# VHH binders against DNA replication and repair protein RecF (recF): the designs that were tried, part 19

Target 1, 363 residues: DNA replication and repair protein RecF (recF), of Pseudoalteromonas atlantica (q15zz5)
Amino acid sequence: MKLDSVQIRNLRNLQHVTFKPSHGVNFILGINGSGKSSILEAIHYLGFGRSFRTSKHKNVIQNEQESFTVFCECLEDSTTQRLGLSRSINDTVSVSINGIKGNKVSDLVSLLPVQIFTPQSSDILLGAPKLRRKYIDWCLFHVEHSFLTCSNAYSRLLKHNNALCRKQQVGYANPQRVYWTDLLAQYGSELTEFRNAMMTRLIPLITSNLAQFLPEFCVEISYYRGWEKGLELNEALTKSADRDYKNGYISVGPHKADVRFKISGKPAQEVLSRGQLRMLVAALQLATTQCLMSYTQKTCIFLLDDVGAELDAAKREVFIDRLLESNTQLFVTAIEEHQLEFIDKYQNKKMFHVEHGQVREES
Key: E = the ipSAE of ESMFold2; O = the ipSAE of OpenDDE; V2 = 0.75 times the mean of E and O plus 0.25 times the DockQ between their complexes.

## First folded at step 7 (VHH; framework vhh_podentamig1)

Design c11b (from c11 with L98I E110T Y112H; at its last look DockQ between E and O 0.60; V2 from the best seeds 0.00; counts 0 for: pae E 5.9 > 2, unsure alone 64.0 < 65)
Fold by ESMFold2, look of step 7:
Structure c11b (fold): chain B 363 residues (1-363), chain A 123 residues (1-123)
Amino acid sequence: as target 1 above (363 residues)
Amino acid sequence: EVQLVESGGGLVQPGRSLTLSCAASGFTFSEYDYGWYRQAPGKQRELVAAIYGGSTLYADSVKGRFTISRDNAKNSIYLQMNSLRPEDTALYYCAAEIYWDFSGYTPYDTDHWGQGTQVTVSS
């Protein structure tokens, strides 16, 4: 779904903001500290239930207020949806879908696929494997109906099996240990099948995008499933059992998976410059956007924070063009209009100016 | 104030049924997964049943006899215990358990536990 209207209340310096974005590209101009990233943060809350800037939700609530609220109206197949999220000072969340409260955050997030590109987005490549697993899993969440249930079951079983490992260290063994391990293997194998299938879809898309963004490199992309080649997961869990009991945690499985990027046998992050790493990330996020369009009819909402600092002018235009080709509603922040000199070619666009937490549409 | 309050335990004959209830307050009920655990005398606490993402898990020893459910409107979790055996004798705990989703979302920092309700199956 694409946003027709957004209303933000009491979020950072945004006391009451209402605006009606274009279904195409939306440019948000303002000096640092004006509130432009807070507008993206509001939309990010609709797609993730969390801020991209802080883990502490109360820090997002405007000073002396009890809560913030983000509300939107969306169009999907001629039907208007009304979606809202509120976070309070006591850290509770309230989700409203068409006037009905008590929904889970996952119910809201499933309706609004959101991606964001920030100065920190290179962490996908430079950071821990968990970030690369989240990259795959974001796409799975939106295209595979059963993924979330499987992923949650695996996480729950992993937590339980880790606890069993720690209790065995103290001399207390659960007589159903084999049962719980086999169940972990069952869900772990299914989770791995989801991820393998998704990587099969993503790798050609990423490779095609890299031919455009980094033509001078041949990036080898592989998926490490989290355990030894040639073994089924139950075999791997059995093989590692004594070590896991001694250490107090399960050391093999899809929770140890990773996506690996190599150039001439070396990790890509050891070869590529910072600017080149940003282009690799752009290729990755474009691929998940393309995959979403290909396998669903869902619109991706894409947030580009501070585009002038992250991409040169030619790269900005190419990235935006490719996103728009993939049924994307785009929100781009910039400090000054000259950073967006290429925008005259876009017919379906809107410009917004942000000053001291107020938003004005350019006429 | 976070609370989980179990009820419905008691003394029953083998082969009979009990329903355990757990009332939750002080946190966002819908953002947690839930489990029932038990601890028999001289044994460590073990998972009996869990409910998550519309799905359930059961210990092998109770599968087919016990059913976990939840009621979001009443902020309550239930354990229907049929065909009770002396081996089911234990202190039963309700837990609200934290999870990590694909986005790194977690509504709370820690799991929450009830005080427990005693189930005794006499021969």
Scores: ipSAE 0.114, ipTM 0.590, lowest interface PAE 5.9, mean pLDDT 85
Fold by OpenDDE, look of step 7:
Structure c11b (fold): chain B 363 residues (1-363), chain A 123 residues (1-123)
Amino acid sequence: as target 1 above (363 residues)
Amino acid sequence: EVQLVESGGGLVQPGRSLTLSCAASGFTFSEYDYGWYRQAPGKQRELVAAIYGGSTLYADSVKGRFTISRDNAKNSIYLQMNSLRPEDTALYYCAAEIYWDFSGYTPYDTDHWGQGTQVTVSS
């Protein structure tokens, strides 16, 4: 699904913005603080229900306003979809799909695959394993319809089982423990199967992308499912039961899964420079975009925020080109025009200028 | 203000039925999964039933006897309790928990709990 029109109200410095993006690449130019990132943030809300910049919705709402609203018209399969999201200062959310209110955020986000590449995106490699799980799960969410149910069930069961560990501190022989652990294992196994399948799809794509993005390196990619090889999850849970009950949390399962990147046997983050890490991340996100396209025929909205800060023009160009080849709708922010010297080659493009929270399309 | 208000509890004889209700207000109902918990005297709070992503889960002890349901239009969840037993005696709590954080930006635990409704099963 591609955005045909976007309306933003009361989002940070964006009081009232309306623009019609290109279905190709959209360049958003403006100085720091102009509102470029806020535009991306608005789109991000449509794709995620939340900001990529803050966990506090109230901080995204324009000063002295009660709520912000992001609305878009999208085109999918020759049909127009009308999507809207509002967040209020009281942390309530309202979602509208084709004029129908009361929808779940997940219903909205399922319609709009959105990804964002920011300077902080390197955290996927530098940060906690959770981020790498989220990387996989994003793709699963959009590709596998039953993923969300499974993931949510596992999450809740995990929480419950953790509580059991803390409260009962009883060994694995407890019938109640066995019952809940079995359920946890069931959903955990299913979740892991989803992830395994997805990684099987992604690894070749990532590798292919890396051949272009980081040709000087051979990156080994592996998936750690979160428990010992050769064991079923139930067995692993049983094996770790005493420890888990002693510690007060379940220590094995898909919530401990990780994706590992190695170069010459060393963690990639220890070998690669910042710029190179970003290219690795770019390769990862491109791969999920490619995967989405291949398996669902859905188009991805891709947000590139301030890519000029750490990537040179050549690298940006390569990234943009590859994304466009995957039929993505791109939004690229930049501070200076010289950062966008290569834009002339794109036929399906629009240029927007952002100044003081106003957006102007360049003729 | 976030509120979960349980109702429907009471004193009943074994074998009887009760329906608990939980009315939610002050937050977006659709953003949460819901469940029923109970705490018996001297025991820890335990999960009784939950609706996770459209699926229902039950404690082994209540499976086949209890049914959890939700009414989005009324911002309410229910627990139909059939064939009640003395061991079902407990304070029953309604819980709301955000079901998904797609962005990974969960600031803190956003679980909401009611004050509970007492269910007593006695001859």
Scores: ipSAE 0.210, ipTM 0.641, lowest interface PAE 2.6, mean pLDDT 90
ESMFold2 (binder alone), look of step 7: mean pLDDT 79; pTM 0.791

Design c11c (from c11 with G35S Y112H; at its last look DockQ between E and O 0.02; V2 from the best seeds 0.00; counts 0 for: pae E 6.5 > 2, unsure alone 64.9 < 65, grease 24.8 > 24.2, SAP .696 > .668, placed apart)
Fold by OpenDDE, look of step 7:
Structure c11c (fold): chain B 363 residues (1-363), chain A 123 residues (1-123)
Amino acid sequence: as target 1 above (363 residues)
Amino acid sequence: EVQLVESGGGLVQPGRSLTLSCAASGFTFSEYDYSWYRQAPGKQRELVAAIYGGSTLYADSVKGRFTISRDNAKNSIYLQMNSLRPEDTALYYCAAELYWDFSGYTPYDEDHWGQGTQVTVSS
């Protein structure tokens, strides 16, 4: 779905903001602290139920306010959807879909695929494997309807099994342990199958994108599922049982999965410059957008935060062009207009100025 | 204030039934998965039953005897315990765990636990 209108209330310095974005690209200009990132954050809440800037919802609520609200009208197949999310200082959340309250956040986010490219996005490559798992899982969430159930079940079972590992009195041969481990293996295997299938889809797209974004390098992409090749997950769990019980946690499974990027046999992050890493990340996120479109026909909302700081002009343009080709609705923030000198080429665009928490559309 | 309050425990004879209730407040009920744990004397806490993503799971020891359910309208979770056995004697806890997170942030431990309700099965 694409956003037709957005309303923001009491979100950081945004007391009351209303704007109608273009279904193409939306440029948001403003100085640091003006609120341009807060606008993206508001949209991010619709897509994720959370901020990309903080894990503390209280910090997102405007000072002296009890809650913030983000509301949007979206168009899907000629039908208008009304979506709203509110977070309270008491950490409660309220979701409204077409005027009906009581929906889950997951119900909301399932309707609005959102991605964001920020200065921190390079962490997908530089940070822990979890981030790369999240990269895959985002796409799975929007593409595979049964993914969430499987993923959550595995997560909970993992937690339980970890707890069992810490109970040294429960031997590996304990029937209860075996029972829970088997369940873990079942859900883990299913989860891994989802991820394998998704990676099979993504790798060609990523590779294709990299040919344009980073042509000077050949990037090898591989998926590590989280346990030894040739073994079923149950077998792997059995094999690692002694170690896991000694350590107090399950050491094999999809929670240990990773996506690996190599150049000439070396980790990509060791070879690539910061700018080049950013382009790799751009290629990754574009790929998930492309995948989403191809398999669901859904449009992705793509947020580019401070793009001028992250990519040079040529690279920004290429990235934006490719995203638009994937029928994304773009929101691009920048500090200065000169950072967006190429914007004239876009016909379906709007320009917004943010100042002191106010948003003004440029006529 | 976040609260999970268990009730329905008590002393029962073997073979009898008991229904535990857990009332949740102070958080958005629908955003969480729910489970029942129990801790017997001298033993560690163990998972008894859970509702994960709409699916129900049971410990092997209680499968076929216990049924977990939830009532969103009442912000409550239930554990119907049938054919109770002495080995079911334990302090039973209700737990709430955040349903999902795709933000990329490590969520704070948002798990919530009740204080427990005692179930004693004795002849």
Scores: ipSAE 0.500, ipTM 0.776, lowest interface PAE 1.3, mean pLDDT 91
Fold by ESMFold2, look of step 7:
Structure c11c (fold): chain B 363 residues (1-363), chain A 123 residues (1-123)
Amino acid sequence: as target 1 above (363 residues)
Amino acid sequence: EVQLVESGGGLVQPGRSLTLSCAASGFTFSEYDYSWYRQAPGKQRELVAAIYGGSTLYADSVKGRFTISRDNAKNSIYLQMNSLRPEDTALYYCAAELYWDFSGYTPYDEDHWGQGTQVTVSS
């Protein structure tokens, strides 16, 4: 679904903001501190249940207020959907879908696939493997409805098995211990099957996108499943058991998986400049957007923060063009108007100006 | 602020049934997974059953006899215990553990625990 209207209350400096975005591309211009990233943050909350800027929901609530609210109206197949999310100072959440409260955050975010490209998005490549696992898992969450249940089961079993490792339990070979480890292996193998299938879908798309964004490099993309090749997961867990019990955690499995990007046998982050790393991230995020379109027909909402700092003009245009071709509603922020000189070619567009937490549509 | 209150324990004869209840308050009920644990005298606490994302897990010793369920409207979790045995005698705890969101973050120190309800099976 695409956003027809957005209402934001008491989110950072946005006291009460209402605007009606284009279903195509929306350009948001303003100086730093005006509120333009806070508009993206509001939309991000609808798609993730949390901020991309802070883990502390209280910091997002406007001073002297007890909560913030983000509300939107969306058109889907001639019907209007009404979606809302509120976060309170006591860190509680309220989700409303078509006037019905008490919904899970997962129900809301599954309806609105959101991606964001920020100056910090290079952390996918430079950061810990968990960030690369989240990249795959975002796509799986929206494409495979059984994924969330499997992933949650694995996470629960991993926590339980880690706790068993930490306790000084003489019965690590106890039949109950083996039962829990076998369940971990069962769900871990299924999770790995989901991820392998998704990587098979993503690699051709990423490779095609890299031909446009980094034509001078051949990037090798591989998936490390999190344990030794040639073993089933239960065999790998058995092999590592003595060390895991001594160390207090399970060291083998899909929670140790990674996506590896190499150029001539070296990690891509050791070869590419910072600007080139941003192009690789753009290629990755375009690939998940393309995958979402091809397998679900769902609209992706894409947030592109501070586009002038992150992409040169030609690459911005190509990235935006490819996103729009992939059934995407875009929200692009910029500081200076000259960073957006290419926008006249887009027919389905709107320009918004943000000053002091107020938004006006350019006529 | 955050509370999990277990009830429904008691003394029962072998082969009988009990239903344990756990009332939750002070947090967003729908965002958590829920589990029942038990601890017999002189033994370590063990997982009995869990409910998460519409799915359930059971310890082998209770599978087929115990059923976990939740009622989001009442912010409550239940454990139906059938065909009770003396070895089921324990203090039963309800736990709320962070429901895994898309980010994969599950802060263990944010979990919530009840004080427990005693189940005694004797003959």
Scores: ipSAE 0.027, ipTM 0.524, lowest interface PAE 6.4, mean pLDDT 84
ESMFold2 (binder alone), look of step 7: mean pLDDT 80; pTM 0.799
ESMFold2, look of step 9: ipSAE 0.016; ipTM 0.500
ESMFold2 (binder alone), look of step 9: mean pLDDT 80; pTM 0.800
OpenDDE, look of step 9: ipSAE 0.026; ipTM 0.460

Design c11d (from c11 with Y99T; at its last look DockQ between E and O 0.15; V2 from the best seeds 0.00; counts 0 for: pae E 5.8 > 2, unsure alone 62.9 < 65, placed apart)
Fold by ESMFold2, look of step 7:
Structure c11d (fold): chain B 363 residues (1-363), chain A 123 residues (1-123)
Amino acid sequence: as target 1 above (363 residues)
Amino acid sequence: EVQLVESGGGLVQPGRSLTLSCAASGFTFSEYDYGWYRQAPGKQRELVAAIYGGSTLYADSVKGRFTISRDNAKNSIYLQMNSLRPEDTALYYCAAELTWDFSGYTPYDEDYWGQGTQVTVSS
């Protein structure tokens, strides 16, 4: 789905903002501090339920306000959808879908696939394995309708099994611990099957994109499932049981998974420069956009924050061109118009100027 | 303030049924998954049943006899306990657990627990 209109209330310096984006590319110009990233943050909330700038939702609420609200209208097969999200100072979330309240955040974000490229996007490569697991899981969430239920079941079982390990660490053995561990293995195996299948689809797409973005490197991409090769998960859990009870947590399974990127046997982050790492991230995010398009009838909304700082002129144009070829709705922030001189070639575009939390469409 | 309040416990004869209820308030009910736990005399607290998304889990000892359900409109979770046995005697707790994290979303930092309702099965 593509956004037809956006309404933002009491989000940072955005008191009341309404604008109607193009279904193609939307350029948002303004100096730092004007509110341009806050517009992206509002759209990001609709697609993720959270900010890309802070983990503290209270910091996003405008001073002296009790909540912020983001509302949008979008098209799905000629039918208008009306979606809204608000967060309060007590961290309560409210979701509205077509006027009906009480929905889960997961119900909202499933309707509106959003991706973002920021100065911090290199953290997917430089950071902890959790970030790479979230990369796969975002795509699975939007492509596989059974994924969320499986992931939630595994998480609850993992929490329960960790608690059993901690009790046994202090001498309280549970007679049913084998039963619970076998159930953990059942859902862990299913979760791993989802992730293996997704990686099989993503790797060719990433490799194809890298031929354009980093032709000088051969990047080897593999998925570490989180336990020893050659064992079923229940066998691995049995093998690690004494260690897990001693340490108080489950040490094997899909919660320990990772995606590995290597060049000539070395981690890619040890070989690639900062700029080259950003191109690898761009290739990854283009691949999930392509995968989403292939398996759903929904389009992705793609947010490019501070494009002039993250990509040089040639690279930013190529990235935007490839995203638009995937029928993506783009929102691109920049400080200066000359950083976007190539925009005249795009027919379906809009320009917005942001100053002091006010948005004006350029005529 | 977050609260989980269990009710419906009591003294029953073997073979009969009880329905436990857990009323939730003070948080976004739909964002959590829920479980029933029990603590029998002389034992540690153990998971009995859980409901997560549209699916359920059961301890082996209660499969086929107990049913967990939730009612999002009433912010309530239920445990239907049929064919009760003396070994089902325990203090039963309701828990709300945050298990959804595909996007890094976490509206609250902690699990929530009720204070428990006693079920006693004896002749």
Scores: ipSAE 0.083, ipTM 0.574, lowest interface PAE 5.8, mean pLDDT 84
Fold by OpenDDE, look of step 7:
Structure c11d (fold): chain B 363 residues (1-363), chain A 123 residues (1-123)
Amino acid sequence: as target 1 above (363 residues)
Amino acid sequence: EVQLVESGGGLVQPGRSLTLSCAASGFTFSEYDYGWYRQAPGKQRELVAAIYGGSTLYADSVKGRFTISRDNAKNSIYLQMNSLRPEDTALYYCAAELTWDFSGYTPYDEDYWGQGTQVTVSS
């Protein structure tokens, strides 16, 4: 789904912004502090229900305002969707879908696949395994309709089982414990199957992308499912039961899954420079975009924040081109025009200037 | 701002009842699971009761005496505590946990906690 119009109210320095993006690439130019990232943040809220910059919604609300609102009209299959999200200083959220209020944030997010490339995106590689799980799960969320139900079920069961572990009075042989563990194993296995299937899809795409983005390296990608090879999840849970009860949490399962990137047998993050890591991340995110397009025919909204700082000119162009080839609606922020020298080659593009929280479309 | 505000605590004699309330605001109530925890002096925080989906979980020490419930319309959860004992004396916390984090590119994983409400059971 592509954005036809965006309205932002009271989001940081953006008091009232309205613009109509291109369905292709949108370049957003402005100096530091002008509000470029805030525009992306607004779109990010539609795609994630949260900011990519802060966990504190109140800090995103413009000073002296009670709430911010992001609203968009978007087009999918010749149908216009009206989507809105508001956050208040009271940390309440309001979601509107086609004029209907009271929707869940997840309902909104499910409608609008959004990705963002920022300096922090390298954390997918540098950070905890959870981020890599999220990478997979993002794609699953948008590609597999039953994923959310499965994931939520597993999450709940995991919490429940963790709680059981913390009681320390319920042995593994307890029928109730067995029951809950079996359910955990069931949903965990299903979740893992989703992830396995997704990784099977993504790895070739990632590899292909890396051939262009990072040709000097051969990156080995592997998926660790979160428990010992050769065991069913139920068996693994049984095997770790004593330890888990002692520690007070379930130590095996898809919540411990990870994606591993290696070069010549070493973790990629130990081999690659910062710039090279960024290219790897770019390859990863492109792959999920490609996967989304391939399997759902849905369009992804892709946000590139301060691309000039993150990628050299040649790599920026390649990344943008590849994203657009996947029918992505692209938003690219930049500080200086020279960072966008290749802009003229794009036919379906718009240029926006941001100054003091105002957005102006370049004619 | 995300808030969990506990209320209903106080000083009671053994055998008496209290009802704790937790009012949630600032987030989508239905997207979270909820639980009550307590921390007694010198002890670690422990789970008292929780609601996971349609299921309830109780600590063994409170099973049969305490009942957790939620009211989605009021964005609140409750803990009915009957037959209170001196060992139930603790600071009671309300917790909210997101069922699924779909913010794949944000490093923010936050459970929400209240400030707690003191329950003292003493003769």
Scores: ipSAE 0.296, ipTM 0.660, lowest interface PAE 2.2, mean pLDDT 91
ESMFold2 (binder alone), look of step 7: mean pLDDT 79; pTM 0.794

